# Miniprotein binders against q9bqp7, part 3

Target 1, 240 residues: q9bqp7; the task's number for its first letter is 96
Amino acid sequence: VPQNWFPIFNPERSDKPNASDPSVPLKIPLQRNVIPSVTRVLQQTMTKQQVFLLERWKQRMILELGEDGFKEYTSNVFLQGKRFHEALESILSPQETLKERDENLLKSGYIESVQHILKDVSGVRALESAVQHETLNYIGLLDCVAEYQGKLCVIDWKTSEKPKPFIQSTFDNPLQVVAYMGAMNHDTNYSFQVQCGLIVVAYKDGSPAHPHFMDAELCSQYWTKWLLRLEEYTEKKKNQ
Below, E stands for the ipSAE of ESMFold2; O stands for the ipSAE of OpenDDE; V2 stands for 0.75 times the mean of E and O plus 0.25 times the DockQ between their complexes.

## First folded at step 11 (miniprotein)

Design t11 (at its last look DockQ between E and O 0.66; V2 from the best seeds 0.00; counts 0 for: pae O 4.8 > 1.5)
Fold by ESMFold2, look of step 11:
Structure t11 (fold): chain B 240 residues (1-240), chain A 80 residues (1-80)
Amino acid sequence: as target 1 above (240 residues)
Amino acid sequence: SPEEYLKEAIELAREAIRADERGDYRKAILLYFEAIELLFEALEKETDPERREALEERIWEYLRRALELRELLEERKKRE
């Protein structure tokens, strides 16, 4: 139980009846700050068990691939994830810039994997957009805010290679989503509120992506867990 | 039983320490991780909070040394 509970929703910034230009998604630039990012908070508050599981996975991969093979594998996975997010931003934007669009970005198993999800996505409100929670003092860069099956969601896109998922990104995905949600709901750059989340796991081989919808109740449960992680981070900072 | 897993884990850790002292860091790392796996088996079956804490402290001790040895291997590789 957090000592200082704080609400995830800010009713004073209720959604306006569509702004004069609602078809243009927000893309707030990430500014360099000394305040912690969501990912830094989560990285520095991993439990001892999470650290061991990560290191065990690394050791097993190094034994299988060799140290150089593991470094190459990790670099390739990062690059594929980056290109996947770039392709999704391009697909979900109302326009594309031919100078910035690589034709190979749109030809991947990951993009094939999410096609059935994209059919249910509409009303894109933000893409690759910075969020800041001024009261709780953290920042993030969310992937997407859009309607999924009629519900406005913070949407987080994840890649997974069969059969060897990259462990680092699998433990805290729901916390990341609700942290972004809380920050967006308390950020003056945003005139609307979101109460739902969606995590979409896309597969390299093009197999249908797995959506994980988070309704308001589930988001509230994870929000409490996020607040505990943020408190833990703050306490670690005091002890340094 | 938790005691059986702990006893076996300690034996592997002693062997890891011998390999560590000989400079056989690859073998030491493997043995430390094997010992840690057995300590997790013991932890899963242990219900006494004080004994659970002791198991967790031992897991972290072996993990810290294994990670240090991995760094030492990287330094040795660079000098070669």
Scores: ipSAE 0.236, ipTM 0.662, lowest interface PAE 2.9, mean pLDDT 83
Fold by OpenDDE base, look of step 11:
Structure t11 (fold): chain B 240 residues (1-240), chain A 80 residues (1-80)
Amino acid sequence: as target 1 above (240 residues)
Amino acid sequence: SPEEYLKEAIELAREAIRADERGDYRKAILLYFEAIELLFEALEKETDPERREALEERIWEYLRRALELRELLEERKKRE
C-alpha cells in the first residue's frame, strides 16, 4: 500500500463533459523543470528483471546487427514512432489544420493499422498536451484525450513490430496512462476528468491494431502500482 | 532448487571471467547473461529474504560487468 495515497479521480470535477468544452483540442506545452516526467519515473524504477530483459534484447541485437547497425535500427524505430505520432496529431486535429497535412506522413503501415480504431475515436479534447500533478510532483506529455466508443479516455499510441494482444505485454504502458490520467484530473489547466484509458498498439505491416481498453476499475488498480513506483523513485532520489 | 541454479550461475560466471581474461568479450557477455537467467530462476523459487537479496545483488553485479564488457568490445571494434 502506498504511504502517500492520492486519488486518481477528482471528486470536484464532473464526469460529464461540460458543453463549454473548447471545440479545439488543448495543446499545453511541456515546461522543462526539475519535476520528473512519468517516463523518467518509470525508467528509473524498472525491476531488475525488466532491466535484464531489455539489456539481453539489446545485447542480442548488437551481436546480430553490430553497434552501428543497431544504432541505425534504433534510430529508424524512433523516427517511425515520431512520424506516426505526428500523423495521428494531424488526423485528429480540427479540419482547419488539415490543409497543412503532409500526405507522406499518412502513407504508413502504422496509420493503416489504426484505421479501425480511429473510426471509434471522436470528441478530441487534447493532443500532445502537457499534464502536471502538483501534489505528487510529476509531469507528462499525453498523446491524446478523446472519446473511444463513447467513453472519454486518455489514449496512448504505441508502435510495435510484434503482436501485443494482451495488456500485460505492454509492460509499463498502463502505468503511464494512469499517471497521465491522475495528473490531468488534478491539473488546473483542464476543466474535465477522464475515467478510462486506452492503449493502442499499431503495427508496421498494417495489420489491425490492438486496442487495450482500461475501465475505471482497472485504472484504479494500475494507479496504486504507479503510486508505488513514484514513491520508490522519490526514495531513490533522497538517497543520492 | 534455488541452490542448484545459483551453483550453475556461479560456474557460468567463472567461465565468463576466464573468457574476459582471454579477451573474448563476446563470449564473456553471453555467459554472464546466461548466468543472470539462472539467477532469476533461483529468485523465483527463493523465499528467504536474505538469500533473495544476495541473488539480486549478484544479478546486478553480472549485468554491470556484462555491460562494461560490451563497451570495451565496441571500443575495440572501432579501433580495428
Scores: ipSAE 0.020, ipTM 0.436, lowest interface PAE 4.8, mean pLDDT 87
ESMFold2 (binder alone), look of step 11: mean pLDDT 85; pTM 0.817

## First folded at step 12 (miniprotein)

Design t12 (at its last look DockQ between E and O 0.84; V2 from the best seeds 0.00; counts 0 for: pae E 8.0 > 1.5)
Fold by OpenDDE base, look of step 12:
Structure t12 (fold): chain B 240 residues (1-240), chain A 80 residues (1-80)
Amino acid sequence: as target 1 above (240 residues)
Amino acid sequence: SPEEYLKEAIELAREAIRADERGDYRKAILLYFEAIELLFEALEKETDPERREALEERIWEYLRRAYELRELLLEERERK
């Protein structure tokens, strides 16, 4: 049990979206400060097994591609992910921001992959927006808050190449999502609450993306795990 | 049993050492990775804290050695 237990859901916020559907999605800028990001907390609190798996993958890739080849590969993966997120932001943004749609960004297998998911996405409340949990003292940048099949979700978009299951630290994606949910639900910049999460895995070849829906119960379970990771991080930082 | 996994891991590590001695660094690295996988299987079944700690130390040792061998392998490629 976490020593510093804090609820994922805010009882002071109504589950009913206040009728003021903001016509424009929120985009709160991330402030660079001494507060750790969700990503940093997760990276610094990886298990020995997770570290081993990543290192084994890295070493094998370097053996196959060489150091320069591995650097190039890593850079390309990063670039593809970035472009995918930019394209999604453009698609999900109101039409006025669409004039700058680089048509080239939309011509990707990843965008094709998520088309069936996008059909079920509506009521976009936030895009690439910063969240801060003031009490637990962490920050993050969430991809999207929207309704998926009529349920308000924090949506996290992931790119997957050919199933090299070892590349993606996919192991902590649910933790990332609930961390963002908990932060948003207690961030004063947001007037609404989320109870669900959605991880969407997009594929480079354009095959249908896989949606991983997280209901309130599953989110609560991962939230406990997140709190434990955050405590571990805090303890490590005090001892440094 | 954890002991069986540990025994097998140690044998793989010995083979890795032999591969290293022959200059087959690639083979040695792969053998250390296989050994580490078995040590994790042992760790999942081991309940004694002292034995768990010993397994974890061995995992880090084999991983460190694999890294060292990688550097040697890279140096050899640069000389060619």
Scores: ipSAE 0.020, ipTM 0.405, lowest interface PAE 5.4, mean pLDDT 85
Fold by ESMFold2, look of step 12:
Structure t12 (fold): chain B 240 residues (1-240), chain A 80 residues (1-80)
Amino acid sequence: as target 1 above (240 residues)
Amino acid sequence: SPEEYLKEAIELAREAIRADERGDYRKAILLYFEAIELLFEALEKETDPERREALEERIWEYLRRAYELRELLLEERERK
């Protein structure tokens, strides 16, 4: 149980965007400052087992590829993830679809992998948009806010090259989603809130993506775990 | 039985040390990681705080040595 509990939902906000909202999805720019990001908090609060599994994977890759080969491999994985997110932003943006679009950006296995999920996505409200929790003092960059099968969700897109995912992202994905959700629900740049989450794992070979839906109750349970990680992070920095 | 996991881990670590002393750094690294995996199995089942701390200290000792050997192996590769 966290020492300083804070609610994930904001009772002063509607979870139903009204018809007067802009037709263009929100894209709040990320500001570089001294407050921690969600990703940094999760990285700095990994368990000893999570650290070991990551180091084991890194060492096996370095033994196979060499130090330079490992650096090139990880850079390529990062680039593919970046291109995947750029393609999704383009596909989901109404103004981007009317402008010049790179056909090669749309012809990846990852994009093919998510096609059946995209059929159930509508009502896009935000894309690649910064969130800040003013009270709890953390920031993030969420991928998407849209309706999935009629429920407004924070949607997080993940890529996977089976096998060998980074252990951090595999175990902490739900915490990342609820941290973004809580920040958005209390960020003055947003006039609405979200009660559900969706994690979509896309595959390089185009195999059907796996959706992981999180209803409000499940989000509340993970929110408690996020608050504990944030407290752990804060305590470590205070005791430096 | 955390004691059985610990016993097997110590045996693997002794084999890792012998490979280390022969200069067989690749084999030593792999054996240290196998020992560490068994130590995590023991740690999962151990409830005594004093025994848990001892297991954690041994895990970090083997991990530190595995990193040192990796650096030595990479230096040898670069000089060839």
Scores: ipSAE 0.013, ipTM 0.385, lowest interface PAE 8.0, mean pLDDT 80
ESMFold2 (binder alone), look of step 12: mean pLDDT 84; pTM 0.794

## First folded at step 13 (miniprotein)

Design t13 (at its last look DockQ between E and O 0.04; V2 from the best seeds 0.00; counts 0 for: pae E 7.7 > 1.5, placed apart)
Fold by OpenDDE base, look of step 13:
Structure t13 (fold): chain B 240 residues (1-240), chain A 80 residues (1-80)
Amino acid sequence: as target 1 above (240 residues)
Amino acid sequence: SPEEYLKEAIELAREAIRADERGDYRKAILLYFEAIELLFEALEKETDPERREALEERIWEYLMRALELRYHLEERKERE
């Protein structure tokens, strides 16, 4: 049980879009502060066992692949991911704010992959927007806040060259999503709250993207895990 | 310099992608971990907060990719 429990949902905020919701998605810039990011917290709170396993695998892989082969793959994945996020921001942004759409950015397998998901996305409220949890003292940059199939979600877009196995069991992506939700729900820059999360895995070959929907109950479960990670991070920093 | 480590890490990641495309998951995983090590070296030397954050995000990305590949590799072993 977390020592510093804090709710993921804010009872003072309504889930209903106020009629005064700006027609333009929010884009709050990330402020440079001594406050840790969600990503930093998750990275530094990996279990010793996970770190050990990763190091052992690294050593084995270096023996098999050589150092040069690893560098090229990482660079390409990053570039593809960046372009995909830029393309999505362009698609989801109102037409009036669209800088000249680089048509080349829209011609990707990843964009094709998410088309069926985009059909169910509406009511975009935030894109590439910073969130800060003032009480728990962490920050993050979320990809998107929008309605998916009529439910307001924090949406996180991921790229994969291969079908991802059950993301929920193997990766900290759900923790990232709920961390953003909790921060947004208590960030004074936002007048609304979210109760759901959505992880979308887009595929390079254009095959249909896989949506991982997180309802309020599942989000609450992951929120507890997130709080434990945050406490671990805080304790680690005090001892440094 | 941090920039040199980053450049080298990016090159390793590209090779990992190529290895993955060839079905050499073991090589791809190793390359990602090598890249991660270089990114940590860059992080130790980087003083700019924005650049540090970018390095951390990249480390996380490469780690997640390596774990995905490991899963695929383990699944293949269970089917053999």
Scores: ipSAE 0.025, ipTM 0.342, lowest interface PAE 4.5, mean pLDDT 84
Fold by ESMFold2, look of step 13:
Structure t13 (fold): chain B 240 residues (1-240), chain A 80 residues (1-80)
Amino acid sequence: as target 1 above (240 residues)
Amino acid sequence: SPEEYLKEAIELAREAIRADERGDYRKAILLYFEAIELLFEALEKETDPERREALEERIWEYLMRALELRYHLEERKERE
């Protein structure tokens, strides 16, 4: 059990504090870099087995592609992920900043992969927006807050090449989502809260994306695990 | 057999250490990872808590050394 337990949900907030408000999605800029990000906490608290699996994968890729080939591969994967998130922000934003001449962004297999999910997404409240948990002292940048099949969710978009060699990222994805939820629910920049999470895994070849819905009870279970990772991070930094 | 996994892991680790000491870091990294894989297979079959802890400690030692060598190789390449 965490020593510094804190609730993921805020009893002082409603799920929909102003459902009739004709507003643009929130995009809060990141302003505090002295406190740890969600992704840094997770990266710095990987188990020995997680580190081994990641490094074994890297070594096998380097053996197959060479060091220069591996660097090119990882750079291309990063760029594709960046373009995917940019495309989704454009698609989901009422103030489209992308013009039709950015058609390469919209022709991605990843965008094709998520089309059936996007049909179920509505009521976008936030896109690429910073969250901060002042009490627990961590920050993050969430991808999207919107309704999925009628449930308001923090939505996290992931890319995958089939078959994907990483199983470890799947284990940490729920922790990332609930950490964003907890921060948002206690962040003064937000007037509403979320009780659900959604992880969407999109595929390069355009195969239908896999949604992983997390209801309030499941989110609470992962929240406890997130708190343990945050405590482990804090303890590790005291020894550094 | 479980004993065969541990024996093979020890031999691979000794070969990794020899490559490490001679500066053949790419070979050392490969051999350390192979040894670690066999140690995880031995760990999956081990039930004695003290023996499990010894296996985990050995796995961690080899993994930390392999990561140090990889960091060294990346830093050298960046200077070029």
Scores: ipSAE 0.014, ipTM 0.426, lowest interface PAE 7.7, mean pLDDT 80
ESMFold2 (binder alone), look of step 13: mean pLDDT 83; pTM 0.783

## First folded at step 14 (miniprotein)

Design t14 (at its last look DockQ between E and O 0.05; V2 from the best seeds 0.00; counts 0 for: pae E 5.8 > 1.5, placed apart)
Fold by OpenDDE base, look of step 14:
Structure t14 (fold): chain B 240 residues (1-240), chain A 80 residues (1-80)
Amino acid sequence: as target 1 above (240 residues)
Amino acid sequence: SPEEYLKEAIELAREAIRADERGDYLKAILLYFEAIELLFEALEKETDPERREALEERIWEYLRRALELRELLLEERERK
């Protein structure tokens, strides 16, 4: 049980998002402060098992691709991920703000992969927007806040070459999503609250993406785990 | 020997720091990962509990740094 419990949901905010679809999604810039990011907290609180799994993966990839091939692969993965997020932002942004859509960005297997998910996405309220939890003192940059199948979600887009049909296969991504939810729900820059999360795993080959929907109950469960990770991080920093 | 792997890992980590200082985050990440691989090789051969713990701590340190650099690399790319 976390020592410093804080709710994921804000009781002062109405559960019903005021139906005024903002005409333009929020895009709050991330301020580089002394405040730790969600990603930093998660990275510095990984388990020995998670480290081991990452290393085993790396060793396997080096054996398959060689060292130079692995370097190239890693570079390409990062680039593809970036391009995918840029393409999604372009797709989800209102037409009036669309700079000339680089048509080349839209021609990817990852974009093809998420098409069936995008059909169920509407009411985009935020894109690439910073969130800050003032009380718990962490920040993050969320990918998207939108309605998925009529439910307002924090949506996190991920790229993978390997199928991830189970939410458990997404490592700390559920923790990241709930961390963003909790921060947004208590960030004064946002007038609404989210109760659901969605992790979308897009595939390079264009195969249908896997949506991992997180209802309020599942979000609450992962929120407890997030709080424990945050406490661990805080303790480690005090001892440094 | 575990000591040889450790020594080589430390050298790679130093190179990673130099790459980081130059703003070559990708190279730094890769160097840390290579260093971590060597540390795991050392760990497989190390039988002394205290030395094993020290190796594990170093693995964690290098991994944390690599992941931080990955975040910076991604953030830099998002700003452009």
Scores: ipSAE 0.021, ipTM 0.343, lowest interface PAE 5.4, mean pLDDT 85
Fold by ESMFold2, look of step 14:
Structure t14 (fold): chain B 240 residues (1-240), chain A 80 residues (1-80)
Amino acid sequence: as target 1 above (240 residues)
Amino acid sequence: SPEEYLKEAIELAREAIRADERGDYLKAILLYFEAIELLFEALEKETDPERREALEERIWEYLRRALELRELLLEERERK
């Protein structure tokens, strides 16, 4: 239902496959030009219900913890997420030396949580790498591109506490994955195409992470929803 | 039905307004949030475009007021 549909996959570029895996994962530096990021587009196009649920959750947390307690809580959650991503980049990088690894990053419940998933991950092609959709004009920083159970995926790592009070952010996670996928597939820095996605939800207590595999058909459905969000963002900025 | 949810939401909002006028900002905020939840239930089932727009406008009005009251409540506490 987007007015300006654009394909997620670029078949022209995929008809020239490389016969070998790269030995070093790509890590394209993020440059914040004047074009919007995936996360900014999604944040600026939240529905009224998403905004309400977020604000209600904030109110309940502030009542429980106080203003300063809420600030500390959210800061700690953010730091745990950053450390998790740093640890995964270190684990998945073949060039990472043991002397440059923070041992405490590798010893966490979140890392324990994903161990069974990592056994199925191979052929890492990109880690913490910038993507730009040069035609649709948006950027992002994807977590990982690797094979999962033999299928090349854009992989997004998420942390979750128990209980999970932020329902609407779960809805947008698939949109992030397909937005990164579309950008990568139309970015001249990348010589390969990806048709699948994977969202891995890791748990602080070390409980087994939940993989959410997205085949090409599911990615196409979410790609259409992403294009609608991007159109909405663009229209809002034209009127500001 | 959408009308039943709307009726309940309006009653909660009236209670929120009374708490607001008494300066009981915390109670008013919580009541506005409950009213908004009912308005979203009504909106989920409503199909008439004009009634949907009216529900959305009411949702935004209550949310705007609740956030204003939160700001007032935080300013009151920071003075201490």
Scores: ipSAE 0.017, ipTM 0.540, lowest interface PAE 5.8, mean pLDDT 81
ESMFold2 (binder alone), look of step 14: mean pLDDT 84; pTM 0.793

## First folded at step 15 (miniprotein)

Design t15 (at its last look DockQ between E and O 0.04; V2 from the best seeds 0.00; counts 0 for: pae E 9.6 > 1.5, pTM E .772 < .8, other shape alone 2.913 > 2.5, SAP 78.302 > 70, placed apart)
Fold by ESMFold2, look of step 15:
Structure t15 (fold): chain B 240 residues (1-240), chain A 80 residues (1-80)
Amino acid sequence: as target 1 above (240 residues)
Amino acid sequence: SPEEYLKEAIELAREAIRADERGDYLEAILLYFEAIRLLFEALEKETDPERREALEERIWEYLERALELYELLLEEREEK
């Protein structure tokens, strides 16, 4: 159990945005600083077994593909994820039209994959927006805050090159979602709070994406696990 | 003992695949890593070259699956 427990929800905030909130989704700029990001915390608190196995996997990939082949593979995966997030921001932003962006960006298997999810998404409140938890001292950049089937969610978009529709590549993503949620709920740049999460895994071949809904109880359970990872990170840095 | 480790590792891998299919991805990854741990235990005690090679192939098979799931999460939003 964490030594420095802190609530994920803020009782002083409504889960419904103020009617006077901007009609344009929030996009708070990310500030580079010494305060760790959510992804940095998660990366630095992997178990020693997981770090060892990741290193062995990278060595195997380099052996199979060569160093240049491995760099090309990882660059392509990164580019596909970047294109997917750019396309989703365009689709979900009321300030942009389909005609203003590269139409090839919007014509991808990943975008096809999420179409059935997007039909249930409305009321977009934030896109690619920074969050900071000043008390717990961490930052993040969330993908989207919107309603999914009537529930206001922190939504995280993931890509997978797997053709199988039932396999999702999410390990620490629930922790990432709740870390963003807790930060947003206590960040003065936001006037509302969110109690639910959604992880959406899109597939390169256009197969229907997998939504993974997290209600408030599940979010609270993962929040406890996030606090343990954050505590572990803080203790490691104290000894450096 | 090596045979017991191998049998248990295969069962954990089957559980990992079932968890993966249910969408219990944290459980799936942890089960894959636990299966790999047991395969390393079996490999430590195995002396037959053919059995050692089979164990190593299975370790790499499970490792590839587990790390594929995990590496995608690690590359998200980290300020590279």
Scores: ipSAE 0.011, ipTM 0.184, lowest interface PAE 9.6, mean pLDDT 75
Fold by OpenDDE base, look of step 15:
Structure t15 (fold): chain B 240 residues (1-240), chain A 80 residues (1-80)
Amino acid sequence: as target 1 above (240 residues)
Amino acid sequence: SPEEYLKEAIELAREAIRADERGDYLEAILLYFEAIRLLFEALEKETDPERREALEERIWEYLERALELYELLLEEREEK
């Protein structure tokens, strides 16, 4: 049990989205400060076992692709991920729908992959927006807050190739999502709260993306795990 | 030998630092992870408890550095 327990949901905020659909999604800039990011906390609290698994994966990839091939692969994964997020922001942003969309950004297997999910996405409230948890002292940049199949979610978009990228702690993605949820629910810049999470895994070959929906109960379970990781991080930093 | 793996890992970490200094964060990350791999190979062969602890500490150090660089890459992606 976490020593410093804090709720993921804010009882002072209504679960009902205020009927005023913001005409424009929120985009709060990330302020660079001494406050750790969600990503930093998760990365610095990886277990030895997780590290070992990543190394074994890397070894297998190098055996398959060679060293130079692996470097090229890794570079391409980062580039594709960036382009995918840019394309999604453009698609989901009402203002950018009017701008000349770089048609080249939209012509990707990853974009094709998520088309069926995008059909179920509506009511976009935030895109690439910073969240801060003042009490727990962490920050993050969330990809999207929108309704998925009528449920308001923090949505995290992931690109995946077979095999998965070695640097991405894909196993901690649920922790990342709930960390963003908890921060947003207590960030004064937001007037609403979220109770659900959605991880979308997009595929390069254009095959249908895999949605991983997290209900309020599952989010609460991962939130406890997140708090433990945050405590571990905090203790580690005090000893440095 | 564990000592040979450790030596090679240290050299890779030095190359990673040089890559970081050049702004080649991806190369630095890859070099740190390769160094970590070698340290795990050393750990499999090392029987001395004190040396094992030192190897584990070094693994953690290189991992933290690699992950910090990865965070920078992510931030650069998000700013553009």
Scores: ipSAE 0.015, ipTM 0.354, lowest interface PAE 6.6, mean pLDDT 83
ESMFold2 (binder alone), look of step 15: mean pLDDT 83; pTM 0.792

